VHH binders against Flagellar brake protein YcgR (ycgR). Designs and how they scored, part 29

Target 1, 263 residues: Flagellar brake protein YcgR (ycgR), of Thauera aminoaromatica (c4kar8)
Amino acid sequence: MAELSTPSPASPAPLDGGRGDELEKFTLRGARQILQLLQDLITHRGLITAHTGGGHSFMTAVLKVDEERGRVVLDPSPDPQANRRALAAPRLTCVTQLDGIRIQFPLVGLGEGQDKGRPALFAPLPAEMLRLQRREFYRLQVPLAHELSCLLKAEDLARKPVEVSARVIDIGAGGVAVVVPTGAAEFVIGGTLPACRLALPDGEPIELDLEVRNLNRQTQRNGTEQLRVGLRFAALPRAADTRIQRYIFKTERALNAKARGGL
Short names: E, the ipSAE of ESMFold2; O, the ipSAE of OpenDDE; V2, 0.75 times the mean of E and O plus 0.25 times the DockQ between their complexes.

## First folded at step 19 (VHH; framework vhh_7n9e_1)

Design v6 (from n1 with S101A; at its last look DockQ between E and O 0.22; V2 from the best seeds 0.00; counts 0 for: pae E 3.2 > 2, placed apart)
Fold by ESMFold2, look of step 19:
Structure v6 (fold): chain B 263 residues (1-263), chain A 125 residues (1-125)
Amino acid sequence: as target 1 above (263 residues)
Amino acid sequence: DVQLVESGGGLVQAGGSLRLSCAASGFTFSTYAMYWGRQAPGKGREWVSGISGSGGSTAYASSVKGRFTISRDNAKNTLYLQMNNLKPEDTALYYCARGEAYSDSWDEDYYFDYWGQGTQVTVSS
């Protein structure tokens, strides 16, 4: 009864969570399913965060699948150090989204080479891919042209109050995801941000309390860092909920119309 | 390389106290929110507590609020968890974690990019 459990290995793997058995039902292992999902990422030009270990990551994309050789072709980083870390890593943990659904897959045996005379990274097809299709609420990806923002009332590194205008990147019935420059304010998962203001195109900004639910540091291809913050709405007044749903509905209609008219 | 090394676990009687430490290296410790999580035998991991990079903001799971205190010493690159009034249900392997977490739901479990190997806490009745 006094026996200690062995520690869980798998650093630097970012998704070595205790949810492993719950994730198995979302894990794709069939060759046809894996090829189709990779092709979907190529078709949608999905941006991938590739984690190389040691807290380092870079942005990439799947450029193609070479079925004859059983390989994927990845876009290398313009940062040579990121490429060296990727080539030295025992595996590369790739994380992305497709239609708001998180996709994760490992790549092992990464190599360097050329594709059509351009530098490229190569790896064998992954043995598994995780497709977390468990979203309860629809989340609208906010068009950049809308410049939707949320004014966050937070604290800086000196524990002084600070107001940060954060760009809203997605919005749903339960909350928003925003981005801020790294270092603009401090956040902690589980923390509450009172009296924030969500600016929708119609009417006055909505004052609401937000809870920090996730916090991701994102390194862009040009090496700059931003912080993605997932924020849950506290109880919303009926009028605020209505305004949010109207925005989502109208924006989705407009996006669908542009996609069809642009084809 | 990111390294997180926990220590300070052990066997303690119910109502007792323990102080856990987590030594961090391989990253700029003061710029990351840090967390404690735990995993009881045969159960999933659960979030316990978090602290902002400067230490100015803290958060706690309801099951430990008022009993546990998270703190950090940025000069020593060390995260702490003071655990008071321990209960048998606090028995678990305790991990420290660095804050870069992804969730595609506002109310789902946290994912952290690095976890330590953990330190065992056992609370006897």
Scores: ipSAE 0.322, ipTM 0.764, lowest interface PAE 3.2, mean pLDDT 80
Fold by OpenDDE, look of step 19:
Structure v6 (fold): chain B 263 residues (1-263), chain A 125 residues (1-125)
Amino acid sequence: as target 1 above (263 residues)
Amino acid sequence: DVQLVESGGGLVQAGGSLRLSCAASGFTFSTYAMYWGRQAPGKGREWVSGISGSGGSTAYASSVKGRFTISRDNAKNTLYLQMNNLKPEDTALYYCARGEAYSDSWDEDYYFDYWGQGTQVTVSS
């Protein structure tokens, strides 16, 4: 009877192992974002697998976020040995899922104590949290040299119609991400921008209705604020879809060829 | 610290109306789009409505369009949701959210950076 060695749950790959650039997009470093995400974990009573190293882990939960003290409170394991391992570990790797999205974050400086008379584990707030979002569509990072743009029909702060030329930073079959100067227009998530024009290199702009899916303020190194806007294609004609797909494939092929030293 | 405090929830009969309020503090309210979301029992959090910083642009989920009206009073740092013709399927914990998304994906559900604790809305048949 060959004891099927249950494959030891693969130690979560260190956050460092993915292509550094892609992981950065999914890494939350903002204190506010981190706090909110932790609060969400509390609200949803999300179970967390805390890895202590050496193939050991235990189940925990975030019980409380203490903003004043800058610490997170975790539920200790019912196993004293697990808690000892946790306390001895230089780092905990916490893994959980919220709304189908994998969340991973490190905790360092773990201590034990009491919260409201109950045993608890304490750690400083994580410096970063990785939120691995499931993307349905492949996203091509648009080369800067292509100068793809999208003319957005929106409203300004005075509620006047305005056309904003936005640089396209990524494109997929389902939408585009663009950057606009902060204050150029007002956007609302879930809002529709009608009759926008996506400029592709291969011909006339494509007229599209776009739905605002996300808004992210970004501060550039020079201190200038930009707004990243994720836009879903609300209705994509077949001909437009074909053109977008063709562009993506052509560009990807070119990029790959270049990466291989062929161009 | 950013705070969002929802109020106005309660029990209402189908076809009835409620007005939710969200008091915001800890940030410049008028510079952020604000949103309402809800979470029904056993379901995930869903986007309900949004309003731009100035209040000039609004958006609604298809499920509530024509029945719900989002508004804001920037002088009072307050977000509102007028809910008319309520249905049992509107039963949920309603959250106020600030207008910054966690996600940079245009193909994901809506995630926001701040949420209140929510106010319970129960619509009876």
Scores: ipSAE 0.151, ipTM 0.632, lowest interface PAE 2.3, mean pLDDT 84
ESMFold2 (binder alone), look of step 19: mean pLDDT 82; pTM 0.827

## First folded at step 20 (VHH; framework vhh_7n9e_1)

Design w1 (from v2 with G99L; at its last look DockQ between E and O 0.40; V2 from the best seeds 0.00; counts 0 for: pae E 3.0 > 2, grease 25.1 > 24.2)
Fold by OpenDDE, look of step 20:
Structure w1 (fold): chain B 263 residues (1-263), chain A 125 residues (1-125)
Amino acid sequence: as target 1 above (263 residues)
Amino acid sequence: DVQLVESGGGLVQAGGSLRLSCAASGFTFSTYAMYWGRQAPGKGREWVSGISGSGGSTAYASSVKGRFTISRDNAKNTLYLQMNNLKPEDTALYYCARLESYSDSWDELYYFDYWGQGTQVTVSS
């Protein structure tokens, strides 16, 4: 009777998602550094998105760091269901930003309790924190008055080629974020969309290849679900780069002038 | 509990083929993009190929493009990697991974929240 070795449960992936060589220089593991960064989050009242898995998340904040007990105190969700998911999750992935720097850290062993008579979530201090300093590229939020569009060449759920006109939300030297209707096309992170067309106001659309970097579902105020797609320029001709930079510069100047009361 | 169990690894000669399988359980398989990753001796982990939840979209690392094919059977909760024209540089421990993406930035990295134990692939010259 061959003992069917019960398959070992899957292990939680490291915070770097298997890209350790690329992210090691941005990973903090020192106890003092971790404590300092958590204190900074408290000081700045940084809002944290806590991901519980399965596409579920809730907003929280670090309320306190208890160095003596080696734990962090979090603000619970006003949604009891979100808190239940958090407590049931093998790992909570916390994402926030401080001074334009993205911060990610895992919490394991979440529990509930009270802090000064108020409900709170408790977890051991994270073993590591990822601090991504390099926003390599400035991102311009595209004004609604000056809409940019990107024609995406993608596939639908049936693998049929489709062209989707996407609104550009933000643009930088390295890529764009776009919004598409849910179900218009299927995307995979790391996939390439060839021969897409970015429409700029100064001339003919720019043809370029785009790499899918992230996908986020967003529910609009009207209840309609949209898909936000982060796209990196996979190959950008020099002339196209110049045009994009010119657009960004011109638009930024216009926005700043407006903010100063010049229009 | 989430489980990912890889199989199909082994020793092959250069130019040979292997088919890897990953059996998934403990979650709704079809709602997650799945990836294959690998770790070569003395190197870090790298993703090799990805497939969307429905299987309609696929991605490949440049090093394996044209040689490897990712697929999935959602009815069987199984991920596959067909590896053809294997090279000694493909020698690695191969993992299946579940993708969890929460980035709102197009220049930021995505992460995998679960990995299997891996299956060893060795390609002999």
Scores: ipSAE 0.143, ipTM 0.616, lowest interface PAE 2.1, mean pLDDT 84
Fold by ESMFold2, look of step 20:
Structure w1 (fold): chain B 263 residues (1-263), chain A 125 residues (1-125)
Amino acid sequence: as target 1 above (263 residues)
Amino acid sequence: DVQLVESGGGLVQAGGSLRLSCAASGFTFSTYAMYWGRQAPGKGREWVSGISGSGGSTAYASSVKGRFTISRDNAKNTLYLQMNNLKPEDTALYYCARLESYSDSWDELYYFDYWGQGTQVTVSS
């Protein structure tokens, strides 16, 4: 007879909100490619966030790759509970950056042991690694004084159309991140928001179609919750692209002038 | 404890239909967007569809749009996937998932914090 209980779900898996076929072109499965990428992480001493599931994670690093045994060696957490959660998890989802490129990989079969007399975690080499080698767009952190906003056309909790003026916290050629109060509207990863309006200082608002790419709940200083929403520009016209790039360059230039000359 | 239990998979011929169910417990189901994903033999995990907490907004991968319909019943804490006009390339382990975001920007990557063990769908012909 089959067991009815399910284990605690695995830590987060790397899905980018699109189809797996689209993500597959960024997924490394060749042993040589995986080994080289892990060696690069070791060489650059990249810190890794290791997700163990249930919203838990800890910071680690790849200490070495044992090519002969086909294993990776990870730095354990100083928190014994974090290590116990990692060892109990069906997989450990590792997330890091290398030269600004996001790297993700699962580790399964995690074990505890020692490396040269020091505590360490071991796992077989990952069967896959995600190396998101998209063209990187610069991200400008929007100065609060600019009060940049984006009017979102979404739905509220009662499933009725709503317009929400969201504060833009960063902007790049490919999209914006905004914040909204948690209860103001609902979003789903992969959902589209047609005919939103981005208000830049240098003219009329830009009409944009936006796609929801990520959602993160945040607690403000006063204890209220807000949603941080990552939005990708869909089919951005050249005129709109030019205005966004101009805003970014002008703002960067102004920030650099303040840092150099002050006042 | 958060639990997600999928059911409704099976063997069908091309052109057939199945309805998958996902029973959720251990959290306030109605406040979370929910997702279906799948993993075909020899391929990575693939996002299939998502639905907002209230059910008012849905999204689909291009490969299934028009054939699959995601829905939810918040009174029963249950997520559904109606799959019509099935094709051999739809053969996969299907799992439901809850959202977690790690990104600090509009990064296209996101992480589900909970997902079920899955139910197998096999399409022959």
Scores: ipSAE 0.337, ipTM 0.768, lowest interface PAE 3.0, mean pLDDT 80
ESMFold2 (binder alone), look of step 20: mean pLDDT 80; pTM 0.813

Design w2 (from v2 with G99T; at its last look DockQ between E and O 0.39; V2 from the best seeds 0.38)
Fold by OpenDDE, look of step 20:
Structure w2 (fold): chain B 263 residues (1-263), chain A 125 residues (1-125)
Amino acid sequence: as target 1 above (263 residues)
Amino acid sequence: DVQLVESGGGLVQAGGSLRLSCAASGFTFSTYAMYWGRQAPGKGREWVSGISGSGGSTAYASSVKGRFTISRDNAKNTLYLQMNNLKPEDTALYYCARTESYSDSWDELYYFDYWGQGTQVTVSS
């Protein structure tokens, strides 16, 4: 009777998402460092996106760090279903930013209770926190008044080639974030979209290859779902790079001038 | 509970072939993009290949492109990796992974949320 070895449960992936040693230098494991960073999040009232898995997340904040009990206190979601998902999740992945620096940390062993008579979520202190100090590229938020579009060459669910006109949300020297209608095309992280066209206001569209780096579902205020796609420039000609940099610089100057009351 | 169980690893000679399988359970398999990753001795983890939920889109690391083929059978909740023309540098523990994106940055990769235990692939010269 071959003992059917009970399949071992899958393990949560590391914070680096499989990037190996690339993020090791940005990973904090010291107790003092972790406590300080959590305290900084409290001080700055940093909003945290807590991911529960399955594409579900809710907004929270660190309310308190209890050093004596070795736990962190979180603000619960106003949605009871979100809280139930959080409590059922083997790991809560928390993502936030402080001073433009991305912070990511896992919480394991989430429980619910009360803090000073108010509902709260509790978890043991994280064993590690990822702090990305350097963004490789500045990102310009594209103003609505100066819309950019990117024509994506992708495939639909039937593997049929499709062209999707995507609105550019942000742009940097290394890539763009775009929004597409849900179901317009199928994407895979790490995949390449060849011969896409980025439309800039100063001339003809730039043809370029794009690598899919991330996918996020977003629900609009009107209830419509959109897909946010982060795209890296896989191969950018020098002339194209110059045009993109010029656009970013010009747009940034215009925005700053407006902010100063000059326009 | 999410389960990912890899199989099909073994010892092969250079130029040989292997087919890996990953049996998934505990979630709606077809709604998730799935990935293969590997960890060579003394090296960090690296992604190898990815496939969308429907199987319509695929991606490959440059090191395996043209040699490896990722596929899936959603009716069987199974992910596959056909590995041809294997090289000694392909020696690693191979993992299947489920996708979850945490990053909104196009310069970062945060798309794996669960990993299996892995299956060992050893390629001899």
Scores: ipSAE 0.329, ipTM 0.720, lowest interface PAE 1.2, mean pLDDT 85
Fold by ESMFold2, look of step 20:
Structure w2 (fold): chain B 263 residues (1-263), chain A 125 residues (1-125)
Amino acid sequence: as target 1 above (263 residues)
Amino acid sequence: DVQLVESGGGLVQAGGSLRLSCAASGFTFSTYAMYWGRQAPGKGREWVSGISGSGGSTAYASSVKGRFTISRDNAKNTLYLQMNNLKPEDTALYYCARTESYSDSWDELYYFDYWGQGTQVTVSS
């Protein structure tokens, strides 16, 4: 009998952490559906967050689909290290929205090359795409003009309390994503930040407890690093939930009205 | 590049204690939160505990809270898990992980990069 090999612990887990059965009904596997969805991302110029592993990501876009060769062409990062991480990664996990619906898909076998004389990244078409049309996964991308912020009560490296005003980049029924400068505070996934304050435009800030769900270092277009923190609302009183939902609907309504009223 | 090497596992009687270590290299250890996870035979990976870069904040799965203590020594680039009052259901391959999560959703399960080979903990009744 041969010595049994230990399972490799380095294999990537599914993006949604073992919820695959619940998400199967939102998973597109048909080639025509996938091609059409990728083309829609191109047409709408959808910005994509590409996760490369090691907690790093970069912004990209699908530049085109080469149907004859069965591959997708991506915009490279202006940060050479982000491109090197992407090329070294066994998988890119791409996340974006289309018309407010969360889209995600894996790309494997990423390579570099040229497209019309410009540097580009290439990968085979994904075998599946998740189109998550479900209310609790909706995220409103917060307009920069709103300057929505969340005051985080956290700790610095010296274990001293620190208050950090974090810019809210998206918000949904269950939480917010914020950005902070790298080093402004420390976070641990699973940790709770008590008595934070979410500043909505109408009324007093909401005091709430937040749970850290994800941490991601992001390199911005100008090369600076920020920490993206995914924060879940702990037991949210109905009044606070109502205010958050109203903000989301009011902002979505205003954005839709601006798009339709654009003359 | 990043290396994580776990040690300190073994066979222990229920009610006993073990102390796991994780030697880290290839990154600035003190600036990353670190985590322990585990995988029992035939089961998926389970998050166990986490600790902030400075060690000032910790978090635990409800199944181990009060029995396990996570700690770190940033001068030695080493993460620890003190496991007390061990139970047979704690039997698993234990991994340390760097904390870089991989989700845009705030209600998703954790996804950790950079697992080591793990160290086996077996708790007999």
Scores: ipSAE 0.431, ipTM 0.796, lowest interface PAE 1.9, mean pLDDT 81
ESMFold2 (binder alone), look of step 20: mean pLDDT 81; pTM 0.820

Design w3 (from v2 with A59S; at its last look DockQ between E and O 0.40; V2 from the best seeds 0.00; counts 0 for: pae E 2.3 > 2, grease 24.5 > 24.2)
Fold by ESMFold2, look of step 20:
Structure w3 (fold): chain B 263 residues (1-263), chain A 125 residues (1-125)
Amino acid sequence: as target 1 above (263 residues)
Amino acid sequence: DVQLVESGGGLVQAGGSLRLSCAASGFTFSTYAMYWGRQAPGKGREWVSGISGSGGSTSYASSVKGRFTISRDNAKNTLYLQMNNLKPEDTALYYCARGESYSDSWDELYYFDYWGQGTQVTVSS
């Protein structure tokens, strides 16, 4: 006779950054829809990043769905510490991609056990799944050869104005992700960076206002820290939007043509 | 060993003011952007305001802009939220957060790495 676990006292949790209402129409809450999406992840062998909090995550996959018991079965990490963190976490935030569509869902009440003699993790079916089924949420990984950059007008650690030329890592209809050396500038989620300049290879730089939407600290193997900054385009003029869409389209077609044999 | 402890909540009449505090320990406070969030009864958590590590940059949700002021005192490892002209819809559990987002999309919910236990603010009409 097992007693339910008490919730952990400190844990990461989602914070609505003001975009939650817009995302609601991409949120699946129907049991049949959720089961079908989970089955699609199983069929495509989708690899999932499961965030356990405190900046920790591990790679997993949905192995199967137990419809009768209302549970999902997950692949445990080969790292025992990652599994311990996952079991101690009040929730896992699972992030993956299916056919270029971003999928995100929470799992709560994670437990350990065996599935057909193999170690496995179990959780109740998620009550909701986010499926961003819109082209504008697609993010093109920018080829290094393109050397895309964005000039950011921000403040340094001493609160002095600074201009930082940041390398663009990916780009989509709604924004870019860039990398910035940690010592170059400070950012805050929700902050606005006016009059930044996005340099595309085909034409003059685009002047645009950017909003900081996410920040990820990374330590490179050489010990150097960098900051990945997710930036949303604010009030994007139609001409600028058209140029960005053309860049994405041309680059996507070139990459797809290369994957199909380059002819 | 990160700890965030909120205080300063209470019952207040509409139009009134409160000042929330968040005492931080277990990390180098001045190097982190800090945030206030809130959770109304039966609802999800909502971002309210943020401030950069140095205090040079701030951000606010549209629902509180002009009424709330975020600040920090890095010498005291303390984050503040001055709330003026309070409205019944501001009723919520308010908590401070430290973090970075774990979303790779500018349109996703924010996931911060540490949260306080919260302090209740109740605004009567």
Scores: ipSAE 0.386, ipTM 0.789, lowest interface PAE 2.3, mean pLDDT 80
Fold by OpenDDE, look of step 20:
Structure w3 (fold): chain B 263 residues (1-263), chain A 125 residues (1-125)
Amino acid sequence: as target 1 above (263 residues)
Amino acid sequence: DVQLVESGGGLVQAGGSLRLSCAASGFTFSTYAMYWGRQAPGKGREWVSGISGSGGSTSYASSVKGRFTISRDNAKNTLYLQMNNLKPEDTALYYCARGESYSDSWDELYYFDYWGQGTQVTVSS
């Protein structure tokens, strides 16, 4: 009887195919490695999504690592309610990306105070950091100047069909991240949204089925709450795939040209 | 401390029914989506069903759609899975999980942070 090593209940686990032990391969526990990674986050001014639980999150950044005191300093939310949630949470789950690699780490024992006369959040250094290298798909951040929209066919809280126009934040060969107004529709992870319409600039909207992969309630800097929805393409026709790829390549080239001072 | 305790598993014949329960404690149950997953012998974990915090939205794997029904009683902090027309291929350890998405990527499936020990379901031919 192979003792199914019950993964530690405290670690997030994937629903599909993830052996609880797979995360261990990507977990950093060395003090030096953790410090270096936190310093890298500071250097790159990486924005961090801090999850407080219950689907709530706020944007933060690592401001400082205090090695002597064994603590990390975070930028507080402009929303006092978000900060209260953070302080009340038994665990803050921080998620970010550096050089295309997902980084996730827990903070426990969060407190508030001041750093150089400015409000700050403080926590002990994380005991572990997860570094996930496996992004299967490149994600293009959609420029504001070239807005994409996706018409979502969803249901409200009363299970009434609703259509929601969502702004596309990022797009890849396998899916899109969108932003919807809070309360516009109800979503569940693993749910399918049939016959949605992705609007690309090069022609008629693409009709496609979307699978809900993630949900994040984010408080923006202006205090407005938005729902970010990660959506996978459930079944993408070849012609649609070609159009999406063409858009991505064209847009990326344009962005790179602009960055080089050519536009 | 967050706790999830599954119950209701057992041995049933093909075509039979079971109702699983998951008792939750240590958190505000109604604020979290909840999920059922299963792990068959020699296979990886697979998603079975999900329900939003309010219970207004549900999802099902294609393999169980039309046979299984997820529900919740937020007043009792309990998640349920009604399983009808059970098949031998449904034999697995069934576990409940608290839904918390830490992923910002549509290609990642990191949406539970806690799960129970599971309850064994065995369907005989």
Scores: ipSAE 0.286, ipTM 0.675, lowest interface PAE 1.6, mean pLDDT 85
ESMFold2 (binder alone), look of step 20: mean pLDDT 81; pTM 0.824

